# Ledger of designs, part 4: VHH binders against Rab GTPase-activating protein tbc-8 (tbc-8)

Target 1, 248 residues: Rab GTPase-activating protein tbc-8 (tbc-8), of Caenorhabditis elegans (i2haa0r597to844)
Amino acid sequence: INTKEVRRMAWPYLLGLFEWNESPESRLEQFTSQYWQDIEEWRVLEAEVRRRDEEAFRAARARKAASPVREESCDVFEDPNEPTCSQHYDRENLITLFRANLHRIDKDVERCDRNLMFFSNKDNLESLRRVMYTYVRRNLEEGYTQGMCDLLAPLLVTFEDEALTLECFSLLMLRQRGKFPQRPGMSKCLLNLRSLIQVVDPQIYALISDIDYAQALSFAFRWFLLDFKRELSYECTYKVWEVIWAAQ
Key: E = the ipSAE of ESMFold2; O = the ipSAE of OpenDDE; V2 = 0.75 times the mean of E and O plus 0.25 times the DockQ between their complexes.

## First folded at step 1 (VHH)

Design q8 (framework vhh_7qbe_3)
Fold by ESMFold2-Fast, scan of step 1:
Structure q8 (fold): chain B 248 residues (1-248), chain A 121 residues (1-121)
Amino acid sequence: as target 1 above (248 residues)
Amino acid sequence: QLQLVESGGGLVQAGGSLRLSCTASGFTFEMGWFRQGPGKEREFVASISGSGGSTYYADSVKGRFTISRDNAKNTLYLQMNSLKSEDTAVYYCAVSPLYDEWGTQYTYDYWGKGTRVTVSS
C-alpha cells in the first residue's frame, strides 16, 4: 500500500483546499502561477535585505577600524524598534520587517530535520526556504514564529510541490489560529475517512475511538508548534494530523 | 547544532603558502578567522560577509592572506601566502550568530577546534 500517494491525494481535501465538486487541475495551475509571481516580487525585497546585511557588516568593520583595541569581537548594533504591523507599509518598514523574518527563517531552516534524507539535499532545503519566505511575505503581520518550519517540512516531503505545499500550509495555519472555516458535506466526509482509517490502520482507529476528540485535538495543536519533532516520528505526525484534520 | 570542522594546517617553510578550510552546516552570516600564537592572546585575522562580497583583514596579514567562501559547499577558506615565523599559531574558524527579531548582530560564536600552522625559519 502506497500510503504517501494516498496522503498526496487526500490532504488537500481534508485541509479544505479543494471542494469535492471542483477540478483540482485548474486550481493547481493558478496556485503555481501565483506562487512564482510572489517569488519574483520578494526576490527584489530579499536583494535589498542582503544589501543591508552587507552594509551592516561594513559598518561594523568601520567601527572596529576606529577602535582597533577590540579586534577579536564584532561591534554590537541594535534596532530595538520593530515597525508597526499594518496592511499598509512604507518601503522602509516593509524591508525592515521582511529582513527580521528572513533571519528567523534562516536560523530554523538550518535546524530542519537534517537526519531525514530528503533534507540532506540542499535543493530541498532551498525549497523549504522559498515556501516559508513566500508565506511570511503574504502574512507579514503574523510573521515567522519558531517551529513553523517543523509544520511545513512534513507537507513538503509529502507533496514535493512548493505551490501546493504553501496553499495547504496556509490553511493549516488558519486552523491552528482558530480561524478555520466550515466545509459543506464535512460530516459524511469524516465518517468515510474514519472507515478508511479503520481498514488501513486499526491501531490508529482504536486510539481515536477511545479518546475525547476535543481534548485530544487541543493537545495535538500545541505539540505541532512546540514538540512534535522531538516526540513523534514523521509517520506518527502524519497519522495525528489526519485525525485532527478529519475531526476539524 | 552548528559544527565547524577545520583543516589545512601543517608545517611550512618561511615564504611558503598554505590554504586553510572550514566547513559548517548551513550559514548565511559573517565568518572569520582568528589565531593564537605561542604565549600570545587570540587575535583577529580576517572576516567575510555572508554573501562573500565584502572582506576585512588585520593589518599584519593584508596583501598576504585572502579570505573567501563557497556558500554552495558551506566552506570558508584562508589562502596564506608569503608566510612568516610570526604567523605560527593555532587558527580558529568562527561564525557570527544570526540576527534576532530586532536585527541585532552579536559577537562571533561557534568556534572550531582549531588547526595548527607552524612556519619554520
Scores: ipSAE 0.006, ipTM 0.447, lowest interface PAE 9.8, mean pLDDT 71

Design q9 (framework vhh_7qbe_3; at its last look DockQ between E and O 0.02; V2 from the best seeds 0.00; counts 0 for: pae O 11.7 > 2, placed apart)
Fold by OpenDDE, look of step 2:
Structure q9 (fold): chain B 248 residues (1-248), chain A 120 residues (1-120)
Amino acid sequence: as target 1 above (248 residues)
Amino acid sequence: QLQLVESGGGLVQAGGSLRLSCTASGRTFSMGWFRQGPGKEREFVASISRSGDSTYYADSVKGRFTISRDNAKNTLYLQMNSLKSEDTAVYYCAADFTYGELDSVGYDYWGKGTRVTVSS
């Protein structure tokens, strides 16, 4: 049995992209068409972002040449939580928001699953980048949050189709976004885990209760954020995700 | 069930060239070559994407080996140039694999292998 092929066929249904009685063929074509259209659109924005980055870089170099002022690395970790205001982003705001997200994505893509042979191929890494760019462009108000690439990567490995991957990822994100920062979902997960530990292993519970950092179970944050993807092999991740999706 | 049949193996002198072929009984996704030398574990050699646009090589064969495919013929190729004694192995064709960790790659379909012997 081709397990990968079975997953390619089954996962869209598990994620709710297709109804069980629905033929996927027509929709796949539409997904593909729309995906490439979206790429063409955000490539224009990317080009503008890259142009501005280059100009900024040149300007910075010129300034350094003029006055050796200590470049405080403005690692402006812009707090992803700044409330992006009103629906009608003017072009300038769009470029600014897109720029910020592109830089975040680029950093995460470069480090995403580097231990996997799949992502040793630069083309596959670029596919990951394109899908994420497209997702963020479609969901600019939400923006990019660290860890999204980790959720996307197993889908891309499985489907080897960028358009289908994006559609499935979008549905996955609807399920996962509640666990991201400033959302209540993570707290719920951690509380449930705490309760579970209390019942299953009271000794561990007692130990955790005595440790300040362990009380909040912060060590489990990554587990729930990524549904154990970083804790497991891809094969195990697939199985775990399938169980999670089937239960929802 | 997809069948993979390797061919083109044989005896070659060091510095020589050999071309391996793998014929699939049907359409395949990603394909790859693996090899297993005497007393060694099976190791990755090269892979190619479904479209053929993306290729990856093990460092040990990079610049010497070329992987290609003909989708119309459902055939995978491995051109091996500048062969070394260390390249002596049974070469296996794999198709429609699931990428895992670099030391753990899963493939759904495997050939029976073709033996390549490089003499000094």
Scores: ipSAE 0.006, ipTM 0.236, lowest interface PAE 11.7, mean pLDDT 85
Fold by ESMFold2, look of step 2:
Parts: structure tokens; sequence; C-alpha cells
Structure q9 (fold): chain B 248 residues (1-248), chain A 120 residues (1-120)
């Protein structure tokens, strides 16, 4: 049994998907069934997104053919006085929001194949895209933010199971936002991490020292993953993640 | 980074034909061809939507050039017929990941180009 197989078995428990005394067989089957149902549902939305991409292509070229300036001189698609904070999300607004998220995901997914041999296989890159689309569809209020693809990718590499990856990633995002209860032993590991941040970047430590413990560590967790992944080897990164996960 | 590799350029007599190819290293959305003659600025030749269903051509090549794509192979084509001496240029493949409002004409990635020389 190698380190990857041990992680594949242990990470769902460390992330809190399963209780330590739980046998997960039937839940894994349920996750897979629900995952493919979710894909069927958002493919309808994606089709509309792609139709709008096509229309945007045509509209830009039609303006150029009628006028050499790409701006629409008489173009007012929305009332410019409508406040965005008072908006109601109907079907049209849902599709617009989903489109913006898919565009961000599409750009980030193409970057992932540069640094991992696993993603030189385009089928694996499409798996990453499907999982990310599904997560965003389930969590549209949160949406896609920079760094999610980088956090999702090592889970997919480890699990090689799209549904399991999605469920574990969802819990990881909740940990990142401080949604999990803090366990008694976690404080010691988080204090050690806090001390490391103080040594590495005293300025960011000062910014987070006045916020409550869970919020400060949710911020530090996201910062730590994004910055340290770029500088650490993947194996060292996984060990740091495992310490953080076990502490929460 | 996404890579675009053009091929199919060469020397051809006026009135002749050439077919250019561009292979992308990954998924692309809108794509296009541009060209640059000696001492001139890069100019638009043709573009094609993600699906391949919508195309647009510069007036100077309309009716003579045909843009197409094979999304399964991530490959863009330019069939160039009835070539003229003014078609002599380095031809560049371009791809766009920008989905922002009304900026789908912008292109984020470019190939190194393939030279087409038309003599008469």
Amino acid sequence: as target 1 above (248 residues)
Amino acid sequence: QLQLVESGGGLVQAGGSLRLSCTASGRTFSMGWFRQGPGKEREFVASISRSGDSTYYADSVKGRFTISRDNAKNTLYLQMNSLKSEDTAVYYCAADFTYGELDSVGYDYWGKGTRVTVSS
C-alpha cells in the first residue's frame, strides 16, 4: 500500500466526510449517483451559456461590420441606474452569473496541466472541469474564486474519483470558511501554524491578530495553500495540508 | 501555457491555393487568423466561433478564404484559394479565452506564425 492509497482512504475521514467508525460503501454509491444527476442538470445551463457566447461573438462582429468601432454607441442592455445590490435573481440573472463563473473556471483549468503530469491527459483535465462546474452550480452564491482549481486538483489526483473529490472539496471549502466545529486538539496545531505565519510574514500576522481565532485561521489556511503550493514540493504541501486538516 | 503551432505555409504562384493548419495544446473558444506583411502592422484575416457555426472574414479575403475547425483535434484551418501577391505575409493563429462583455474579438494566445509567399 503506497502513500497515495493511504491518503485516498484517510483524507475523507480527516476532512470529516466520514466518521472514523463508518463504513462508507453505500454513501459513496449515493455520491456518484447524485454527482451524475447534478451534471445532467447543469449541462442544460451550460448549453445556454454557450449559446450566449456564440451570440456575443456574432454581436461583436456585426458591430464591426456596421461600424469600425467595437463599442455600441446606442447600446444600453441594462438600465444604468439599476442598483446591483437590489437585484433579483431570475432565470436570466442565474444564467449570467453561471456564465461568469464558467469563464473563470475555464481559464484556470487550462493552467493546471502545466505543472502536473496527471493533467497532461486531457480527459483528466475535463474531469477537473466537471467537478469544478458541479461545485459552483451547488454553491452559486459563493461562486468561483481564484485558488479553488489549485485546491481541487490535488484531491482529484489523489482520489481519481470525481464524486468523492467533489464531496471532499465541498467540506474543505467549509473548513476554509470556518464552518466546522473546532475540535479540542486543533488549537495546539493552529497555534503552531499561527507561529509559523508570524515568522514567515509578520505583516499578515498583524492583520489577522485582531480577528477571532476561526476567522484568522480560515484566512491563513487559504493564504497558506495558495502561496506554499507554488513554492513547496507537492509531497511537502500534502504533509502541511494533512497537519492543517488534522488540526481542524 | 496554451501553445498554438501553425503549419502549411510556403511558396505558391498567384491564383494558387494553400491550406494552413494550427494545432492547439488544449481547449480553445473563439479562434482566428491574422497576418503581417513586411513592415506592416498585423491585420485581421478571419475568425470562427467556438462551435464553428459562425465565421467572419476581412473584406480582402471574403469569398477566397475559408476558416474551419475540428474541435476534437483542437485544430484550426484556413483554406486559401485564388491567392494574390498582396496575400504574402506571415500568418498567425490566435485563440481567445476572454468571455467578458463585448471583448470576444480580443485574443489571448498567439502562434509563432507560418510564412506564405505568393509570386506572380
Scores: ipSAE 0.179, ipTM 0.658, lowest interface PAE 5.0, mean pLDDT 73
Fold by ESMFold2-Fast, scan of step 1:
Structure q9 (fold): chain B 248 residues (1-248), chain A 120 residues (1-120)
Amino acid sequence: as target 1 above (248 residues)
Amino acid sequence: QLQLVESGGGLVQAGGSLRLSCTASGRTFSMGWFRQGPGKEREFVASISRSGDSTYYADSVKGRFTISRDNAKNTLYLQMNSLKSEDTAVYYCAADFTYGELDSVGYDYWGKGTRVTVSS
């Protein structure tokens, strides 16, 4: 069995995107359609962001003669669970927040896992950028925090599908914030996934079977508090994530 | 890690021209050229915005040097005309994501430099 294909199949179920007895085809079409609609919307906003970037560049020349303008600092990344800035996003505030997020994403994307052959391809880096831009547009209150692209990258490598990657990443971020939705039948889903994992990866199954559900939740919460800055191989990261997701 | 590689330096006669190039390993936003002459501090030469539509020049090079970029090739250029002995320096390519910094503190990434010697 191709390990990457197994992960493509299993991960959406482990993350809770699909129910075990669900055929995913219609929902995948919905995700794809919505994803590209969202991109059309934020491309208009990005054009305005880039115009403002040009104005900021020109303004650097006039710093000593700058006219008084309102300057507001909004620390959208101070508290990842609660926003520290205004939640009233009129068009001006929307563009200002989106611009700040795009700048942070742009810096991180160019640094993200460039050692992998996958990301030596510029098209794949642009895929990573599009997914992150779409995520922050949907989640401007939380915004972008340095290192989020390191969590997104393994999902994109595994799925090679931007819309599916975004949906799975969104669920992963909800889990990190302790806000993961729990659906009717989740326990059956976990049991069925355990059975699949037992066949596909007996080592992961042994870990899952030895963990009490309450202890597994405590373990998962602690791992989500860790800074994944440490260089873990993608294989090691995949195994850790699979244990955490199955314990949910 | 973003890498910047300069090329095009060399020996040229006063009044001559040189074109410097800087190739980036990835996408950059604001870019600039700095130089350091013998026994001098590093000084700003020119900068260019992400689009290439906005440029800034040090007074000492204004009208003689032209900064440009080719975003499809991730390459920055400095066309140097009417060169003077005072232009003798190691020229450094720099990139940043601050979208408007003019001093060296604002630039996140630097090349190792290319040497320009103007005889006279």
Scores: ipSAE 0.418, ipTM 0.759, lowest interface PAE 2.3, mean pLDDT 73
ESMFold2 (binder alone), look of step 2: mean pLDDT 82; pTM 0.837

Design u1 (framework vhh_7uia_1)
Fold by ESMFold2-Fast, scan of step 1:
Structure u1 (fold): chain B 248 residues (1-248), chain A 123 residues (1-123)
Amino acid sequence: as target 1 above (248 residues)
Amino acid sequence: QLQLVETGGGLVKPGGSLRLSCVVSGFTFSDYAMAWVRQAPGKELEWVSSISGSGDSTYYEDSVKGRFTISTDNAKNTLYLQMSSLKPEDTAVYYCAKDLGYDFWSGYEFDYWGQGTQVTVSS
């Protein structure tokens, strides 16, 4: 009778993860097993990312540019029969793309649903981070777009199950691809939004006025793209989502 | 709300000492390099000091070497800056920031989200 328990049971069916006549137990076990296997795989990649970040940090601080040599001799035009070298080159691209996505996710996670009791627990923030890392690793070409954590967070709060959250989020993202498009003229829209915020809400403007210009625009951009979705309570978000999902 | 909360600033005389603290929440502290950056009135942001995610490596801007010490307490998720032999030139708002490292195209960058803490060195 608990509303949260009802939502946890109903949402996977509403999102289309399970059929109403289906027993989900075996699929849930498969999702959980695959999820933790994927985490073991990207932990190795994350360790390499963090090692390279540390190396780049040390190089920058020393004021002596030391660039690790990218193996240009692995170019397929020069030695197409060198499998070790070509494999290392592919791994470099994977690490570079994964690194960029991790940096974007970390920035968003830190600001996700501030003061919400669930996310005041650091373990739950790490759960959010793990789910999103796993999602981008599976969808590396599309990668992370600002605001995706705002869609993931309510699912994680409801399910409290990382693997189930990931599968449901993946389905939601298939339906919502392109909801955060970047369009020509966006810089002018962001400047206009900043001016509107100053007039409509001077307290919010005061909070962002002493922040670096690029960072202030980042905040405004998220609000603009999300149509102020971050301002909705979780209960209002749940009700809106259930209406949208049921209406299809 | 803010993920980094800076405290410990105040008014001190030249030659005095202050300890700044930054309480961090919202990420695993030891996974990231952390920095102190400052902004003097009418000036641009200036990097002051950084500490690696492991805590094993520390770096300082030349003007503060030997006077400032950066440290972390992972159990408390807190970053510190111990300042000694303070000079009027150290007057600034001090921010703690996640050190995002170096990017070839954008240069060195930090993620700022604290309100900062004011340090004023004057007689």
Scores: ipSAE 0.000, ipTM 0.202, lowest interface PAE 18.7, mean pLDDT 68

Design u10 (framework vhh_7uia_1)
Fold by ESMFold2-Fast, scan of step 1:
Structure u10 (fold): chain B 248 residues (1-248), chain A 123 residues (1-123)
Amino acid sequence: as target 1 above (248 residues)
Amino acid sequence: QLQLVETGGGLVKPGGSLRLSCVVSGFTFSDYSMAWVRQAPGKELEWVSSISSDSSYIYYEDSVKGRFTISTDNAKNTLYLQMSSLKPEDTAVYYCAREFGEYVDLSGAFDVWGQGTQVTVSS
């Protein structure tokens, strides 16, 4: 039994995907089936996105060749991240929102943890892309935020299972947005995180120490996870996450 | 008015350096990712570099890595491209461009373009 295998077994329970007395086999099969169904759906949307991207790029080249022109209208493209009065998506609105998110994901994926052996394999980068595309398709209102791949990547490395990674990542994101109730002992676990940050990055620690500990973490918890991941090795990240998840 | 104005192009010898500047007006500079795109004579548009709205994500085309540096000065609403170790292959019209949002994307589609500035590396 290696540490990675232990983490693979324990993390779904720590994240709250499964209860400790639950046998997960049936639910894992359901997650896998739904995951690949979702992929078939968004592949159709992606094909249309890529077609429109090529058309837009050709149009940009044509404008440049005819006249290097400043576009006067900033409303040429609606900002798909701006809230609409309705969250109902007709096909055009859906494609526009999905397109913007795909572009952001593609750029982050290309640069995600390339120094790791796992992500030196392009197939594993494509797994990361598929999981994030599927997450965003399920959560278009929230959309993609730069750095979300930094949270997804350690899960994918640990699980090596796209569907399971997606389900666990979805729960992690709910916790980031404060939509899950905190478990007892959260303050103690966050003190342990603060101590680890002090050792790894004194500059970040100095910023945190200028604010009451509880206030700092309540205001910036999600930003700390994104930036903290970049400052720590994967092994240190795993240990910190396990402490946080056990408390949440 | 939505406007991008590029300066800094010119004739330079191989191995030389140039700094391109792009002054932005008519929108909040820090709300958008920005890019440099070039077009060599008789060739297609080539993306050179992009920088996210908060400067936390910076990307370069492989042929310019280590030679070019993209940066922003939000107080001046200015995008820069510092070019060093210039090669004849870098000869092109260089455009600054605004991306569709706060993120750097891979589509090569851009909302707003500057007028372009000619960079010639020869003789």
Scores: ipSAE 0.000, ipTM 0.163, lowest interface PAE 15.6, mean pLDDT 71

Design u11 (framework vhh_7uia_1)
Fold by ESMFold2-Fast, scan of step 1:
Structure u11 (fold): chain B 248 residues (1-248), chain A 123 residues (1-123)
Amino acid sequence: as target 1 above (248 residues)
Amino acid sequence: QLQLVETGGGLVKPGGSLRLSCVVSGFTFSSYEMAWVRQAPGKELEWVSSISSSGDTIYYEDSVKGRFTISTDNAKNTLYLQMSSLKPEDTAVYYCARSPFDWLSDTYYMDVWGQGTQVTVSS
């Protein structure tokens, strides 16, 4: 029995994607179908983003070599346009927001754990990109924030299934934002994290134990989301996450 | 072992200058965003300044703009804070931190720090 297989089985239940009595077959099929439909939709948006990126790059090169008249024309834009239709302007706003998110994601994906065997394969890096693009398309109001790929990557390595990874990541994001440890009254969770740090990484524990413990623990939260992945192997990250998810 | 070691603090008169240094070990700090964070007696931690991993993007807390300068020496794995026109209000323990922007709390978060160096501005 492989530890990875145990994690693949257990994590969807620990995150609350499936009930413990549930047979997940039909829901897995639904997740897969919806995932690839979403990709078809945002591929069209991505194509437009890349066209705008090319246009902006060409315009920048032209300005460097161009006359002041052309430069002035580009910089001075008086525009309240009259609306053609609400849906057309909704699409323009959508493309603008999606473009900003794609730029942030692309930057982070290129930095993601490239010395790991899994991410030395370009296809797996593209899987990471697709899952994150799909997540932000579903969550444009919140959007992409630096470091989110660091949460997604261990899930993708474990599942090797883009649709399942997306569903589990979405639940993880809800938990991290709304519940643990950002909610007042979760002090026991922080004490459990302190105990876990002591067991998993006594050197990090030594660093935080020298400052007021309540203050130190408030700053430790980021380690479980971002820096444990960078400072610890994926194996240690998995162990930390499993304890946190079980404790919630 | 991850370690940050701050030096350069001390007693200085108002209007004086100090240069703080932070030597990092156990990671390549040019791969991370770095910050200076301070704590006055009985107060919360206050973010002072941040520098991006490339060194291209620098931010300062409003009260220190024009007086403090953050910089790095990648060859020496060292972060600096040049402080000028020091005020009594700058009295604090200054911590070097690996402290990129925390997207969860919309603030700068200290994830690895040193023991701190005391800066006292007094006559």
Scores: ipSAE 0.000, ipTM 0.110, lowest interface PAE 18.4, mean pLDDT 68

Design u2 (framework vhh_7uia_1)
Fold by ESMFold2-Fast, scan of step 1:
Structure u2 (fold): chain B 248 residues (1-248), chain A 124 residues (1-124)
Amino acid sequence: as target 1 above (248 residues)
Amino acid sequence: QLQLVETGGGLVKPGGSLRLSCVVSGFTFSSYYMAWVRQAPGKELEWVSSISSSGSTIYYEDSVKGRFTISTDNAKNTLYLQMSSLKPEDTAVYYCARDEYYDSSGYLEPFDYWGQGTQVTVSS
């Protein structure tokens, strides 16, 4: 049995993207169609961002080559991800906000795990970039936070389908933000996690011993999915995610 | 020890082509932009092109757009500049450089390490 094929089939159901009695073919077509329509829309915005960035980049480089004197940068941008009403952006504000998100994503993509054979292929890095750009365009209120690409990458490796990856990632982000209700009560998963932490890190164990199940799951999401993703192998990450998703 | 070693320069006729190579040792491309910078006789340094480590972001000086192509081979730690439709005004010493630094003040500080340069002469 091919474990990767099993994960491709199971994960959309475990994440709640499909109902067990649902025909997924129609929804997959809808996801794919909407995904590529969204890309057409933000490609226009990206073109303008890249045009402005190229002008700024050329100007800065020409200045530095001609005179190696450090000058104050007029290109410093205010953080556009401050809490605002995103639905009422004019074009200039939209471009500014989108530009800031693209810059953060690009920095993380440059740091992507290039030792993994999948991401040694430039086309797969571009797939990662397209999925994340589409996600932030759909979720401008949340914006991009450093490390989100580390959560997206294992999904893309597993699915190798950009639209499906985006839909599953969107659900994972909803769970990460605590918007999905957790199953009440203690589970074997929580007991196993506590036992592992007790052996590996007694100090952390002391901190979680008195918290309820919902807080324990929130800790697990933060610890495994955001704070410690880079220290876990993809295989260990997959197993942890499957346990957490089954418990939700 | 950090080294950038350029090769591929030479004499070429107008309309000709050359491929410049820069072999990098002592670091990997994983977090750096790499650049080509040139200096014509009696002129200031002129930035030519830059490329991100992933190859996803590429910038060119306007006078070389459509004629020059910058690329990397990360497995060989090598930066390339494919030059076509060469003009007499492209005559210069070409340097490869590491284009790495961006600080929290928003001030971009490019070109912290340079190669020795390779001469390109476009003349009949």
Scores: ipSAE 0.017, ipTM 0.473, lowest interface PAE 6.2, mean pLDDT 71

Design u3 (framework vhh_7uia_1)
Fold by ESMFold2-Fast, scan of step 1:
Structure u3 (fold): chain B 248 residues (1-248), chain A 123 residues (1-123)
Amino acid sequence: as target 1 above (248 residues)
Amino acid sequence: QLQLVETGGGLVKPGGSLRLSCVVSGFTFDDYAMAWVRQAPGKELEWVSSISWSGGSTYYEDSVKGRFTISTDNAKNTLYLQMSSLKPEDTAVYYCAKEGPYSGSYLDAFDIWGQGTQVTVSS
């Protein structure tokens, strides 16, 4: 049997989705049923999001928008330093939060591993989008953070099953939640790492001080946050993940 | 690999016509908004025209209305800008731009830019 088939069988157990003595059939059926029910629900929300997006597009073009080059960055979907924490969502607030998340996901999906043959197929790219939309609909308070698609993609390639991919990804995210960048937390962590290196090894700090040290640490932190995904091939990523998961 | 390749630029006399083409590869444009943007020497980028994803609705900068026509060919995955009655002030590098997967309300939200093609209108 090929390595991909072995990974497909083993990963749900390694991630803790199934117990060793558990029969997975009934739970797999439950996951599939719930997954497609969730999709039907958020498709209605997505339709409203797209309607609002079309209105925004028409309004912007009617105004004959200003120069696209600005002195300051125009990232209108950037997460605020103090996220609005709503414990309960009415429909309007739900649509607003879901819309913001869809915009961030769409931005990343088109740039996520398009050079891999699997994602050159539009149907597979849409599978990636559906799984991530469903994940953020279930987790609106946490929301989507740049780079999450890079963790989801290898799971989808391995499983080729959207519902199973979502369940395994949810467990992976739970285990790695503290590693994902929340704008205030990540900035503070990067500054702390820089300070720590300066104290622990002043010579190394001095060697890299002539380059953008904060940028270098940001790169290393991104590498760490994505569990080496962006810096390694899929095969190397799989091997690293399996070692990490088995070492629990 | 996402790529936008513009062609069709060149030297043309005032009153002439020129057709710009932008071949899209690495994705299909059926579901995405597309735009033409230009930059004259020493000037800021200027939005010229856009075509929406949802129905082919077209929009134009006032200075080019009635003279320029934006269109798409889905089978060829190609965006066009037909330019007529060209004026010296139309001289610029023309860029094909894809609006990001989020619609954004501003032109500067366009996340993919082409290589550009030079248009020179001179007598």
Scores: ipSAE 0.005, ipTM 0.379, lowest interface PAE 10.0, mean pLDDT 69

Design u4 (framework vhh_7uia_1)
Fold by ESMFold2-Fast, scan of step 1:
Structure u4 (fold): chain B 248 residues (1-248), chain A 124 residues (1-124)
Amino acid sequence: as target 1 above (248 residues)
Amino acid sequence: QLQLVETGGGLVKPGGSLRLSCVVSGFTFSNYAMAWVRQAPGKELEWVSSISGSGYSTYYEDSVKGRFTISTDNAKNTLYLQMSSLKPEDTAVYYCATPGDILTGYYEDYFDYWGQGTQVTVSS
């Protein structure tokens, strides 16, 4: 039994993407088709973002060369006569929001751990970037939060399938944002997770003891996604996944 | 600006001892958990030992328990690995590492502050 193959088969069910009695083939085809369609759409937006970034950079350099740039401390809100992005997104507002998210994602992707052999390959870093870009395009109001790539990366390593990774990551993020339905007994699951962490890794337990349970769970997910130390047997890993992912 | 400088490696006979040192600069040492990680020729990175930011909790890989001791000197911003009863299997490049920003949930596979490493060779 291959640990990676077991994780790849089990995780979609544990995360609630598939029902235990479901044959996943048709859903996987739909996910793949939608994923690449979404990429085709946002590549047009990304091209415009990069074009504007290059123009802004050149314009700033030209202005600085022509005259000394003076510091400006003006805090300017949206012009009352300009289109707003509060309820409706026109193309300009969409590009502005997407641009901000791409800049933050690019910064985090560049910091992705290249010591892990998988991410020493540039193609795999580009896969990580594509999945995250697609996620934020679908979830533009929530947007990108620093550290999200760290949650995405272990899923991509495990699945090596961008569309499946995105769907599972989307479910994980729903849980993190509190939009995932809570099940009876969730408090006991949190207590069981803390007890497991205390037994398996007393150092991590000591570090997270001073933070609330929501932050502790976000932190703990990273330590259990990759079995680096081989501290967890397959059974222990499954118990952790069962506690964390067992909803739906 | 952040730097890790490792020393203490070398050639030693089986059953011998070495002390590795890692001098850390550019951040407050006691705020971070620290680790020793090694890589033998042709093999993947292997975690060896960790110590909490407070210095009170230490943890060891099973193959080195009872033989290696991890410690810190916060006044000198220095991490140590005292190795005894060395075996040929301990031959590797040893790296001083931190999981980056532990508070943001960086896993140990994503060490951000790897040193240049120090070679330990255990041979007759």
Scores: ipSAE 0.000, ipTM 0.092, lowest interface PAE 20.6, mean pLDDT 66

